# Ledger of designs, part 3: VHH binders against Uncharacterized protein C29G2.6

Target 1, 179 residues: Uncharacterized protein C29G2.6, of Caenorhabditis elegans (o16887)
Amino acid sequence: NKQCRDLLQCSIQKKCVNLPVLSKLVDGKNISAEMYDDIDKYTDYGCIFTTGCQDECNDCPLCLTSKLQIVDILSGEKSSAECPTLMDCALKCVAESNQDIFQINKCLRQDCAFHCFDGSCPKCSGFITRVFNQMCAAGNFRQKIKGYSGPCYEMFHEIVRAKFADRFEKNGKTRGHSG

## First folded at step 15 (VHH; framework vhh_7b2m_4)

Design s34 (from Ff with P102D)
Fold by ESMFold2-Fast, scan of step 15:
Structure s34 (fold): chain B 179 residues (1-179), chain A 119 residues (1-119)
Amino acid sequence: as target 1 above (179 residues)
Amino acid sequence: EVQLVESGGGLVQAGGSLRLSCAASGFTFDDYTVGWYRQAPGKQRVVVAAISSGGSTVYSNSVKGRFTISRDNAKNTVYLQMNSLKPEDTAVYYCARGYSSDWYEFDYWGQGTQVTVSS
């Protein structure tokens, strides 16, 4: 609740998120899976994690957890050989997306997300998060084109969703309680 | 059965030091991020520090430079070394195991250990 509000305020204040564009994109609509790609496109995760909002990120459990995963990846953490189907799917997304980080994120979330739940991966504890964050961090770290966001879909989607929750729950039981 | 048991809390004067321990059981300790949270009376529980399975560390701004988190995988234990303690550090300190699809929170918690810093 309050724990990540300072991060959200910092992200807006430091222009890490193109909030005017993002607000218009989600205004009057329920946030769908397809819209998450657009949210990532207008988010500068490097700004949030480091140059803009480092202290606020360190005080937000969601951001702190995502930052730890990125630090582990940058320290040379390896992808698990125990989930070869998921890893093969992730590599196919990278190969087929012509290094477009937006397309890689879309492919990973839509085509690969459930491989750990089909019983083919004996130990999935942390694996999905590590594999997807490794692909995200590698893209952000090595992709040098100014216009690209580095989508870490697990982190910022929940903060943005919470910020716009009132727009989607304006009817029903929340209407009575606001009086 | 997952268990996290904190110890090492107590009363200390401002400027003093304490070392908290968290003994873990019932899961593969080496595979998980573990961290420390604290909760002062009448306030929300806030993150203090966390350490990954690979040993990487992060700290909240309020404790950076004063607290050090570490882990001993052979003993299934995580530690929080607290130096230069301030009255504002007075809280119940909780050990937590981190992992879920909701990256917003830790999924298992200990019972907590009280730290009181007098002026």
Scores: ipSAE 0.000, ipTM 0.273, lowest interface PAE 14.4, mean pLDDT 64

Design s35 (from Ff with P102E)
Fold by ESMFold2-Fast, scan of step 15:
Structure s35 (fold): chain B 179 residues (1-179), chain A 119 residues (1-119)
Amino acid sequence: as target 1 above (179 residues)
Amino acid sequence: EVQLVESGGGLVQAGGSLRLSCAASGFTFDDYTVGWYRQAPGKQRVVVAAISSGGSTVYSNSVKGRFTISRDNAKNTVYLQMNSLKPEDTAVYYCARGYSSEWYEFDYWGQGTQVTVSS
């Protein structure tokens, strides 16, 4: 639970979440299940990896294993058929880094990791969904939405609501308090 | 039957090193992700490190830079090399197998091996 909250808050604090796009998706009284299906439209996954927000979940077993899948894909040759854009990016990093392994690894982390999450790599699809579900002891993300609302799902709602409080309390529909 | 057996635990002084081994049997070892967990006195069980079938590795923040996980597929064995040990590393260490190649949690565990780090 704490790991889920820390990952999400880090991502918001580091501006890895596209607040204007997210604001449009939550524009209305209820936060819909469809918002989570479109998570890639408002999340900068490369930002999450390059700013170190992914490290917030390194103490969560299922977060580490989801991260391991991505690392395995980035280092593996077998993924080229399933992830052509990721492999093209990786080859560009090798070509442009003068065979310096530290520069290659920097390039892979900063420029290529997002190809695991933008829908161009089916093997990476659902990484963030798996992290959210596993850190909150939920099953498949769609199952959680349909029948089970866990702490991680509720924390995400609370963070989003807090960030866009004015959209839910507009014109005095909710009692305010002075502070 | 799936079996994981840890060994190599013991008593060491702070700053020392230990190498833990986990011998696996009853499954196609090289197709699975395997990991190490630990449980310190009075604390919850926490993840330490994991290694994929392809050999990629990940580490928890508390051990990153000090511990190294590796595997020997010919021997069906996973290792945890622990360097620069601290009293805070005192725990029972468990080996665990991941749930298939497209896994979302660990499904089999060993009995554990005790590591004690004195100051």
Scores: ipSAE 0.307, ipTM 0.710, lowest interface PAE 2.5, mean pLDDT 69

Design s36 (from Ff with P102N)
Fold by ESMFold2-Fast, scan of step 15:
Structure s36 (fold): chain B 179 residues (1-179), chain A 119 residues (1-119)
Amino acid sequence: as target 1 above (179 residues)
Amino acid sequence: EVQLVESGGGLVQAGGSLRLSCAASGFTFDDYTVGWYRQAPGKQRVVVAAISSGGSTVYSNSVKGRFTISRDNAKNTVYLQMNSLKPEDTAVYYCARGYSSNWYEFDYWGQGTQVTVSS
């Protein structure tokens, strides 16, 4: 973990992390769900990845690969002509998230991903597959959804479809022929 | 099962070029980020470059503008084109499947290929 020591030092010096996070890191006695929640709450990921500690992040494998996931998501949408609604949505996420990479990722997943499933961007199936593959490679997602035994990326696809259906039902768009 | 095999290392004069290759097997190559790392004598292993499944690239500060990482998914191979080589680039270069979500565990590594840059 020596590779990421400079990143930790930079994050403290540039104030990308607050004192509560430092207390949690020092204790190190038990890593629980609450501990991760506190770390997320008091950490400025945009500061770590771009505005404060870009150089240190680029030399830390964990940080570099996390940053790469977000760059991949953004770069995959360089075709505004093929997917204008998705591109407009992605640009709005970038503009409204003030370079916070985790906020951009959350915005893209919650507000934009459904455009790949509603027929407005048939060519973005490759983009959404890449996003889901990146998430599957990084995590232990299979163990979090009981009864799912298929490929991890297909599970994300089904979740997005379910949220798409829920979104349109709440907006009164899913009624029968007359709706 | 999972295997990464590096090749293309050698001896080159400062200012020269080399292209490294990494052949991958035993996993769904297209789904993974793959990176190049290097380890100089007596030093720790450090990241050089990485490429995502989608083709996005990142580089360490020491190699930006000089090295280019690329992948050929049809051949399950990742490449590192090294230009304007310097003596400080001398190291064993390793291919790795990426960083594990478990930060105390290192992901899969190849055997390494030696790069020596003379002055």
Scores: ipSAE 0.013, ipTM 0.470, lowest interface PAE 7.4, mean pLDDT 66

Design s37 (from Ff with P102T)
Fold by ESMFold2-Fast, scan of step 15:
Structure s37 (fold): chain B 179 residues (1-179), chain A 119 residues (1-119)
Amino acid sequence: as target 1 above (179 residues)
Amino acid sequence: EVQLVESGGGLVQAGGSLRLSCAASGFTFDDYTVGWYRQAPGKQRVVVAAISSGGSTVYSNSVKGRFTISRDNAKNTVYLQMNSLKPEDTAVYYCARGYSSTWYEFDYWGQGTQVTVSS
């Protein structure tokens, strides 16, 4: 999308992303799930959301959504009371999945997401996204992710695709260089 | 720019059928989840059905067994086949693109198509 392309350009120009370091980490065929932890380490979210690229972020739905959800988590404004039935289901997924974030994500999507449709949680999408986005906002929550979903994951993927488009061209899933 | 254009709405009698279409442009269609929402007068917009990039589908309890969502990646189009329509299905139906690989989060919307079911 044009709006999110401006954000990616800004992030590079303002050095919100340490591109030289990332280029050394991404030496090979494709970006693996293990690499997302390293990508996060060399990304300055404060720069992207506020000091460097605030205007570009506000014009990119993926970035704006990520920014607002991180703020909500940090401020403590959103609570489990917002979606009690979904929260009970989510806690069950955590307990049954031995803290494996990939299995938790799968369980949430397959076993819990139907609570968005039964009228028990009109704000279901916001809650689920906030759970995953906390991993982007707080370093101690970062983990290797194989099935991660949400705006933060998509934003990382878009940044990686835009700069390393040649790594994804083989599958026809390249978003990068065609303008 | 991302565009979603709905069509196929109309007036139908209870028990009838309609097929809605959503034509997408401006993004790599087969990489995204796409879904259908509806909004009745004076009510909040609620999810009806969604289909992932991989073809997995989900339905609200109110339409499960009556509605079928499908996609044609070659045509960049999503369909909603609505059978056994009830007056309660009267609403404006919106097509939406998921902002991630998830089927429950949507960032872009069409302008909507009206469905009216007479009793």
Scores: ipSAE 0.000, ipTM 0.132, lowest interface PAE 13.6, mean pLDDT 65

Design s38 (from Ff with P102K)
Fold by ESMFold2-Fast, scan of step 15:
Structure s38 (fold): chain B 179 residues (1-179), chain A 119 residues (1-119)
Amino acid sequence: as target 1 above (179 residues)
Amino acid sequence: EVQLVESGGGLVQAGGSLRLSCAASGFTFDDYTVGWYRQAPGKQRVVVAAISSGGSTVYSNSVKGRFTISRDNAKNTVYLQMNSLKPEDTAVYYCARGYSSKWYEFDYWGQGTQVTVSS
């Protein structure tokens, strides 16, 4: 009965979200489009999806569909014309992973993510920024990152934006009309 | 007119198997995520499994390893193969079409098919 409430509680208890920082960003305000980048920066999606709250995420429709959207973006059957090299790599990952979503994600991150940085697929820049933030927060890297705003998060974010500055603005719409 | 029609429900003994089908019409089936939900009497509707347009699958913990979701795009049909059924699986099972918007969610639902698992 508490599927997404259980996910929220798990995310707080497992420190998948930097609640002290996020609460200050959102304190007394409606969530605007400008806040999404900040919310993503202080949210450990790897923790939510796998290491911390996998069970609670799988039972919450919003979390479950977020996993599917990320896999679909990377697998990209419909966007193969825009990101052909990435899509060919993603299809290989799907073919070799026997439809196991976690094996697909591992393959995509380890074997395909570099295509986001070689200029062949600028539209995956937002996703790759989140992957880098997750890498910094997960496992052995978490001890080096305090408050999720440490050099690792900021360095990866700035490097990715610098490489694709002209394309980030077009893809992000982060400064869209707030309502 | 978007339509989702479930079939294959029924009464089955614990440890048995059932295969549910969901026939879709009125939209470009290949383009949509589709999923299965269930609702027991007096309980909230909960997710069971979902399959993306690209064929990736996810399962709730209560059914992982026992249920398998699949799709046949040529037949515009989603399947849920249910193995090792338990009394706790007793519920009305609903097929749903995913909607891609600001927050991803399911927008069209079937009428449901009753699954009853006896001990």
Scores: ipSAE 0.000, ipTM 0.270, lowest interface PAE 12.7, mean pLDDT 64

Design s39 (from Ff with P102G)
Fold by ESMFold2-Fast, scan of step 15:
Structure s39 (fold): chain B 179 residues (1-179), chain A 119 residues (1-119)
Amino acid sequence: as target 1 above (179 residues)
Amino acid sequence: EVQLVESGGGLVQAGGSLRLSCAASGFTFDDYTVGWYRQAPGKQRVVVAAISSGGSTVYSNSVKGRFTISRDNAKNTVYLQMNSLKPEDTAVYYCARGYSSGWYEFDYWGQGTQVTVSS
């Protein structure tokens, strides 16, 4: 597939994947559970999905559907008490921050992302949990507002912003903003 | 028997809009990811958009901001609202079902519906 070939080229050029090391690791072998740790060490998922190769990922069906699963975990419309979505968390941050945009951003970065990645939510398990733990590894949310630009923050911020726009647009249409 | 049937294609002027429908039968529709692909003459089939069982959506770069995918689980139907159509959007549009278990492959495809955007 040409689209996924472009993603592979991007991943190699941007050094999102150490392909020579991975190729030797898995060459002729069945992938065991113990190999996942090594595969994860030689694969930068944030680089592939968001910061390095986002455009190539969006045009590769395999990568785009992986991204769909990640988006579904972060901002799916169906929430539960046992597994609140990041959108539910974001709404809580807005409600509790008394319109202070600075406090809203702090709450989103520090509280909402953690709920998705701490293992307390079944939807954030397995592959998805590994991807987010890598992208949001220690330090990203501990950076103070000044100078923070990590992949986890960028992805989460854009998803929340887009979903807020969708919710407010739906509410506006329902109310009938006639004027 | 799993079946996906596309409809709503046709001829439209550049800048116009069309809404495609994909009617699904023979499986528990609510549990599956459904996507739209398109294929222009002499080109490879490319992904357009996908929607998860939970309602989350993704879009290819060429359609982002212009197309909207949605689903109506009560009608077992997926929609693709296409706005600001361009001649480059001319293609046969295919509906495809993905695996509910999180596999990244689409296992069933519709027969396609032709969209032609005149300049």
Scores: ipSAE 0.317, ipTM 0.741, lowest interface PAE 2.3, mean pLDDT 72

Design s4 (from Ff with A50L)
Fold by ESMFold2-Fast, scan of step 15:
Structure s4 (fold): chain B 179 residues (1-179), chain A 119 residues (1-119)
Amino acid sequence: as target 1 above (179 residues)
Amino acid sequence: EVQLVESGGGLVQAGGSLRLSCAASGFTFDDYTVGWYRQAPGKQRVVVALISSGGSTVYSNSVKGRFTISRDNAKNTVYLQMNSLKPEDTAVYYCARGYSSPWYEFDYWGQGTQVTVSS
């Protein structure tokens, strides 16, 4: 959609993502879970959410919901009980960053984001995937991933599913029932 | 059966205020993110504001500083306080429930309530 496309353009212009490096990282290789961690290294979530592209993020539903999840982690709501290791990491980021939201998000991305991929926090596991869904939706990114013929966002879903197949099956079996 | 019912829409002059309500039923309200979306004539539906189960809030750029989202868990109700209304805020406003799956999305919607801001 236009709002999320504006976010992608902003992210590239403000250098919140190193798109040339990301394109080279996946070019000519089989997709693997290890590569997803490398992609995260070249994405500055603090830049996307606050310092660089706050206005574009606030108008993109995918970005806004991802931002809300990070705020929920920092606020210690009910969902934090389901993600205790991520919460402990997030609290350390808050304590060490002198209340600077940019530094908090940088710390969360670099030191804590891997907890989203260990299967223990299903709400957080989609965070990186949603960022890349937005990049793929713009259309300009899809053709830069060599050897992939399907939708760009499905590639990242496959990485997440493959790395945590048994944990996602466990978490996917838990469904809310209307009484 | 999950239901979301909006109310509080109407006609107001530019610079005025309205408070929208969304009454929720058929699910454990306290456990879900809920929010407001809007759709102007001939335009796509866009996000306005979201509130988590813990009370954290986020806002779209166009309404930040003017609108306030809040919830009353005892009444299973979410509110949108709209201040400093502009003609550009004219739209049908929809309440939505956020799905708590690994791929965070909105799965249930209300019928909408019309807000018209005259110049």
Scores: ipSAE 0.211, ipTM 0.697, lowest interface PAE 4.1, mean pLDDT 67

Design s40 (from Ff with P102H)
Fold by ESMFold2-Fast, scan of step 15:
Structure s40 (fold): chain B 179 residues (1-179), chain A 119 residues (1-119)
Amino acid sequence: as target 1 above (179 residues)
Amino acid sequence: EVQLVESGGGLVQAGGSLRLSCAASGFTFDDYTVGWYRQAPGKQRVVVAAISSGGSTVYSNSVKGRFTISRDNAKNTVYLQMNSLKPEDTAVYYCARGYSSHWYEFDYWGQGTQVTVSS
C-alpha cells in the first residue's frame, strides 16, 4: 500500500529503475515477451534491496518478501535439496559476481530462470512468479495488455513460458517430465 | 482449515522485553514465509519482521537490532523476541502467512495480540 509507494518513489529517485528507458520501451507499443528481458535489464535489484532503498524495501511487504526469496536461494538450504540444477546455476552466479547482490539477482533472473521451465523444479516456478509480481505491483504493464482479465502473475508466467518454449524449439528437442 | 494463533502480548514498561508466539495449523508450515506485522491506533498495518522457509530473516528499520524473529518447524511455531521496548512499539501484533504462489499476498492473518509499552 502506502509503504510500497515510498519504495517506488525511492527507486525512481535513486535511479534503481531506469524509468525513462523503461517508459520508452513500453510507450505506444504492445508488450511482447522479448520486452520482459529488457525490463529486468533496466531494474537494479541490488539498489532496491540494499544500496539505495533498503529502508523503503524493508517497510514494503512486496519488496521484503522478494528480498527474503533471494536470500533464501543464496543460502541454498531448501532449494539445494529440491532444485539441484537451479542451485548449480545460482552458485555460479554467486561465484562469478563477487557476491554483489545486484549482479547475483540479475544473473539469477537472466541466466537461471529458464531452469524453472524444464519440469525439474515446481517450487522454482513460484520464485519466477514472485519476481514478476513485483513488476505487476508497479502497475505499469498490466494496464497495457488488452483483454487480460486474470491475475497479473499468471499473465507474466504464461508469456515467459511461451518465450522459453520457443527458444527450446529453435534449439531442437524440448525436454520435460514424462512427455 | 488454516489457523494462526498469536500469544504473549501484554503490558510492559519501556526498556523491558516480551516474546510473542504464533502457532500455525492447517497447512505445510515448513513451506511458507511467515511474518510479523503491527498496527497502532489510526495507522496502517506495517511489517515488522519476516522469516523464510529456509530460515533467512529480514527486519524493518524501526526494530532492527532490538527484535529477533525465529521459527521452530517441529512445533509449527514462529517467535518474535522483543527487547529494549519503546512506547512507539505499542500496537496490535499480527502473524501472517505468505501465499506459496503469490508472495506479495498474505492469505491468512491471526487475530492479533496487544502489546502496550508504558513510559
Scores: ipSAE 0.000, ipTM 0.202, lowest interface PAE 13.5, mean pLDDT 65

Design s41 (from Ff with S100A)
Fold by ESMFold2-Fast, scan of step 15:
Structure s41 (fold): chain B 179 residues (1-179), chain A 119 residues (1-119)
Amino acid sequence: as target 1 above (179 residues)
Amino acid sequence: EVQLVESGGGLVQAGGSLRLSCAASGFTFDDYTVGWYRQAPGKQRVVVAAISSGGSTVYSNSVKGRFTISRDNAKNTVYLQMNSLKPEDTAVYYCARGYASPWYEFDYWGQGTQVTVSS
């Protein structure tokens, strides 16, 4: 478990997870499947996978597989109604970066960020984070897919279990935690 | 029933290359992510690379730029092309479907193939 421990520490240190808010959300409660929507709101998946904790993620099997599944879904994503030009740029980064999540992130930062200033996306702040969070919010990322829990569900199940062990619901497996 | 069978391991000099294969059976191969892991003597099993059903790839920090994972869905096979091999790459290499954890029901592992890199 040392492989994913560094990721947990990085996620906390880089503030990819809003622990003060998450602690209040969980205070006095067992973690249930119904609470994952709320937990996801206080998590910056882009920060975890790319800008903050990329190296720690690449050494954690759960995180590495989560990045892979997100890249797959991004490749099939249609332009967002909120930021169509930015999303089209993001999809071109996926197509042109040989499916490498590191190259995709670099492309997004270098080639797509200026769309924040061309009026095509008024709420561009954190667009990489927003893209990943939008995918994590999709039903398939939170449900069991082909014998696997969604990538964001699996990673946050581990984070919540490790950090809030005394409040964790013991039957985590039946919440779609399979792969 | 699900089976994963690795092949292609062997002895190679530092700087050399090897190509590993993983033949899958007993499940709808095209629908699943498949990964390569390795375990050196006395060490924990660590992830090396993974490839999604759609062909997207990810690599661990230690192998970036040296290893390439690919899949052939028509042959139900995943490959790991290993270039610029180092003595530190010496390990038993395993093919796996999904997450390798006692917490998951659909995790399956091959028996492994030995890779030895001499200097």
Scores: ipSAE 0.006, ipTM 0.415, lowest interface PAE 9.7, mean pLDDT 67

Design s42 (from Ff with S100G)
Fold by ESMFold2-Fast, scan of step 15:
Parts: C-alpha cells; structure tokens; sequence
Structure s42 (fold): chain B 179 residues (1-179), chain A 119 residues (1-119)
C-alpha cells in the first residue's frame, strides 16, 4: 500500500524519529521490550503530524483520522461544554508546548488526566484514552508490548521496521503487510 | 442496524460541481467521525475528507481547496460539496463511520455513489 509508505518515508527523511538513539535500542537484534517503552521519547509526533510531514499524513488514512481525533478533542468544542476544567487544562498544555504534540500528550497525561477522576467530568475517560492512543505518543507501554493492535502500535512498529528492514528481515522479525 | 446511504452522484462536465449526501441511521450520529473515500477504476480506495463529531475537518491533498465536507447532526447527514471537478475525480464515492471509542478507524461503509466527470 503506497498511501502510508510516503508518510513513513517522510518521517525518516525529515528525522521525525531520533534514529541515533533508536538504533541503540534495536542494536541489530530482535525488537526488544525496552524499544516499545522508549520509542515515544525518540519520536517527534508534532513533526509527523504538522511541521514535517503534514501533507503525507493527510494522505494516509491512519494518520489523517488520528490527527482529526486529537484536533477535535484538543479544540474543546463539545468537550469544553461538558468538561470545562479538563478542557482549560488541555488548552494550557497546547499553549505551553510550542506545538510539540509529544509534550502536549505528556502534559495531558501528567497534569490533566486527574480531572477525569475527581468527579468533575465522569464522561472524559474515553477522551484521554483516545488522545493517547490516536497520537501514538503516551499510551501504556506495557499494552504495546503485550500485542496492543491499535493504530498507535502499528505506526510505531512500521517506523522501526522501515529503518531496520534489512536486519529485521534477516532475523525473521519482519511484520506482515497490513493488506 | 448501522446504515449509511450515499446519494447525489452523477455525470458532470469538467469544471462543474456536485454535492454528495450520506444519510446515517442505527447509531448516535453526532458522537462519531464520518468520512468520504473514493475508488477510481483500477485503483485502491483512498481517503478524500473526514469530519469529526466536533466539526473539525481534514482533506487529502488532491481535493483540498476544491471539496468541502460538512455535517447536519439534526438530519443525521454528512455532505461533500465538490467544486472545480476534474476527470481524475471520477470514482465511486463511499461514506464511512469512524470509531467513537477507543480507536479511530472506519468500519461501517455505505454502498457507494458513482461520480463521472467528462472532459
């Protein structure tokens, strides 16, 4: 499938993935558990979704729909009315993170998610889960290792595989085509 | 019970306009992202545009500036206004429902409506 290949190629060429650090995690071996825990630290999702590869993302259905979900949630139109404290927090994260989507997700997870549990917004649990999973940045690393099959897992896996395709193929660890 | 029904396709000359409609039923329409895909003869199905539950929109590069997606939650309908049509826009157009939670993928599809742009 060509659509998301262009996104992957762009992500590598624009250095949206911090390849020197990523290569230490892979180290020519089979994909390790530590790689899944750390890949988020070495991937610039703002670069992938906005500043580096926006056009390629918009032509990849996986990326386009993930981008839509986070934009809708962070803009706060409906969610602001139902969860104003959470949305004020989320907008502050956006304003203070210089459009770095990775930092936005970190801020949301650490500083805003507790508003879902203090009784002020019982409907927002799905909001936080959708943001983390669709942005492929701040999800539970243990779920990724244990066969998490959402778009977030697939995107991370394809980025790593493409960079080290020759080594993964020799080791029989090449992920099958998604169709 | 989830159904999506497209309409508005037809034959139009290059430079013309068409408006596609997609009527949804069997789910809480305003909670879901909806989108338009197209499949040209001999090619794979590709995304055209999508609109979130909150009204945010995205477009593929090939249609940006020419097509506009919108929704009417009171009518459970999504629209695709297609302007400045080109022969390469000839395709079957499908509407699709996106997952509301926890994942964001398109699963339910309409049967499609044919758009033919003559030169």
Amino acid sequence: as target 1 above (179 residues)
Amino acid sequence: EVQLVESGGGLVQAGGSLRLSCAASGFTFDDYTVGWYRQAPGKQRVVVAAISSGGSTVYSNSVKGRFTISRDNAKNTVYLQMNSLKPEDTAVYYCARGYGSPWYEFDYWGQGTQVTVSS
Scores: ipSAE 0.005, ipTM 0.358, lowest interface PAE 11.1, mean pLDDT 65

Design s43 (from Ff with S100D)
Fold by ESMFold2-Fast, scan of step 15:
Structure s43 (fold): chain B 179 residues (1-179), chain A 119 residues (1-119)
Amino acid sequence: as target 1 above (179 residues)
Amino acid sequence: EVQLVESGGGLVQAGGSLRLSCAASGFTFDDYTVGWYRQAPGKQRVVVAAISSGGSTVYSNSVKGRFTISRDNAKNTVYLQMNSLKPEDTAVYYCARGYDSPWYEFDYWGQGTQVTVSS
């Protein structure tokens, strides 16, 4: 989608994502939970959604939908029929963040993104997956990860699995699937 | 089965107005985000506007201030009021259902309704 491609290009050019720093942080390292935290830390969502790339975001369906859902959550709407577990998590983020959009976003990424991978909401990873795919393309990011030669989406899944390892264990899901 | 049926398209002169309707069936309408997309001949399909289950609205840059999206949950219908129409608004307009999730995009589409704005 050209519109969403324009958003990703804008995010890089406006330095909403600090790719040079992220590229150095992953250079020669194995996939780890720290990579999730580093990506989150060096991504400015305020820049992406409002101050840097608002026009590009508003013309990208994934970004526009993400903004709409955050606004809906802020208004205290009921849990989604499609993703009740994710929405219950999101409402908790709203309650704990004093209506700060960027704190809500941080909470969603750190505490709720796991639900995209636990089987409760399989398609909720779209925007996050696109960020990771763009990082994989930029600066040979994928090639800097030690021991990884697979597709970008698989690397993303391994990063999430590392970050939320305790949650996968609690759910009794099959262990040792990656290899 | 999920169905979305658009209506209200037509021919209008620049500066005129049209109101599009999208009738939804086969799902719990009240629980879903719905939106409008458009596609001009030879161009890619682009988002126009979206409205959440709670009534919050968002608009693409090209239609801000001119178009208004609304919904009537009792009638399972979403509307697009188009004012101050321009020749560049000429397109097939599609209604789409979206997930109520921060990371989802639209998953079901209508057949479209043609809007032609003469200069």
Scores: ipSAE 0.330, ipTM 0.701, lowest interface PAE 3.2, mean pLDDT 80

Design s44 (from Ff with S100H)
Fold by ESMFold2-Fast, scan of step 15:
Structure s44 (fold): chain B 179 residues (1-179), chain A 119 residues (1-119)
Amino acid sequence: as target 1 above (179 residues)
Amino acid sequence: EVQLVESGGGLVQAGGSLRLSCAASGFTFDDYTVGWYRQAPGKQRVVVAAISSGGSTVYSNSVKGRFTISRDNAKNTVYLQMNSLKPEDTAVYYCARGYHSPWYEFDYWGQGTQVTVSS
């Protein structure tokens, strides 16, 4: 609990989570699994795991486990969807970093970032964030793992739930209203 | 029954190295994340490092760059190579099993092995 509290605080302070938007999203509504997809839209998992809160995540066992799952998923993906040269570089980073998330992040920044500026991938903006968010999102993993919205579901949403325990409690008592 | 047995602890001088081993039995080792925790005298148990079923690794901030976790699935064993040891690394080290699903924290751990780093 204490270890993961620092991660939540960091996520808010580094703006990895759009707290004002999330607060409005949960205001006066019962929290359900369907709402986690909307919550994930305003959550930057790449920021949480790497650029913003790397140290805090490493000290939170739940975050640590979620990071490992994401790297395993990324390593197993063989689809080149948008930017072949950039994706080839990213897969090389995964293969050559012994699947260490921090080594992958460093490799992506040092060896792959150039492909965002050489004209080979005009849609490179937020590449690291998009990769991590896509792996965290509901989809293939919800199909394979019962009741799961993605590898990051329990890690981040349980921590967020702990922070908003009073709001989840209030939402359980009150249905959504207008006016 | 799930069993995790640590070994390799001992007394070492600051700046030295130790390699810990954790022998696992009673579950499908290859399917689980395995990690190392430590507990110093009078302090709470904290995570040190973890390795996924696929071999991906992560480290706590205090040991990053000094410790290396690895696994040998053929031997159902996980290792922690500890280099550049400091007095602050003195603790009982526990091997812990996580689940293949990220919604589970570590649910089983061994009896521990003592590491003492003298000045």
Scores: ipSAE 0.000, ipTM 0.340, lowest interface PAE 11.8, mean pLDDT 67

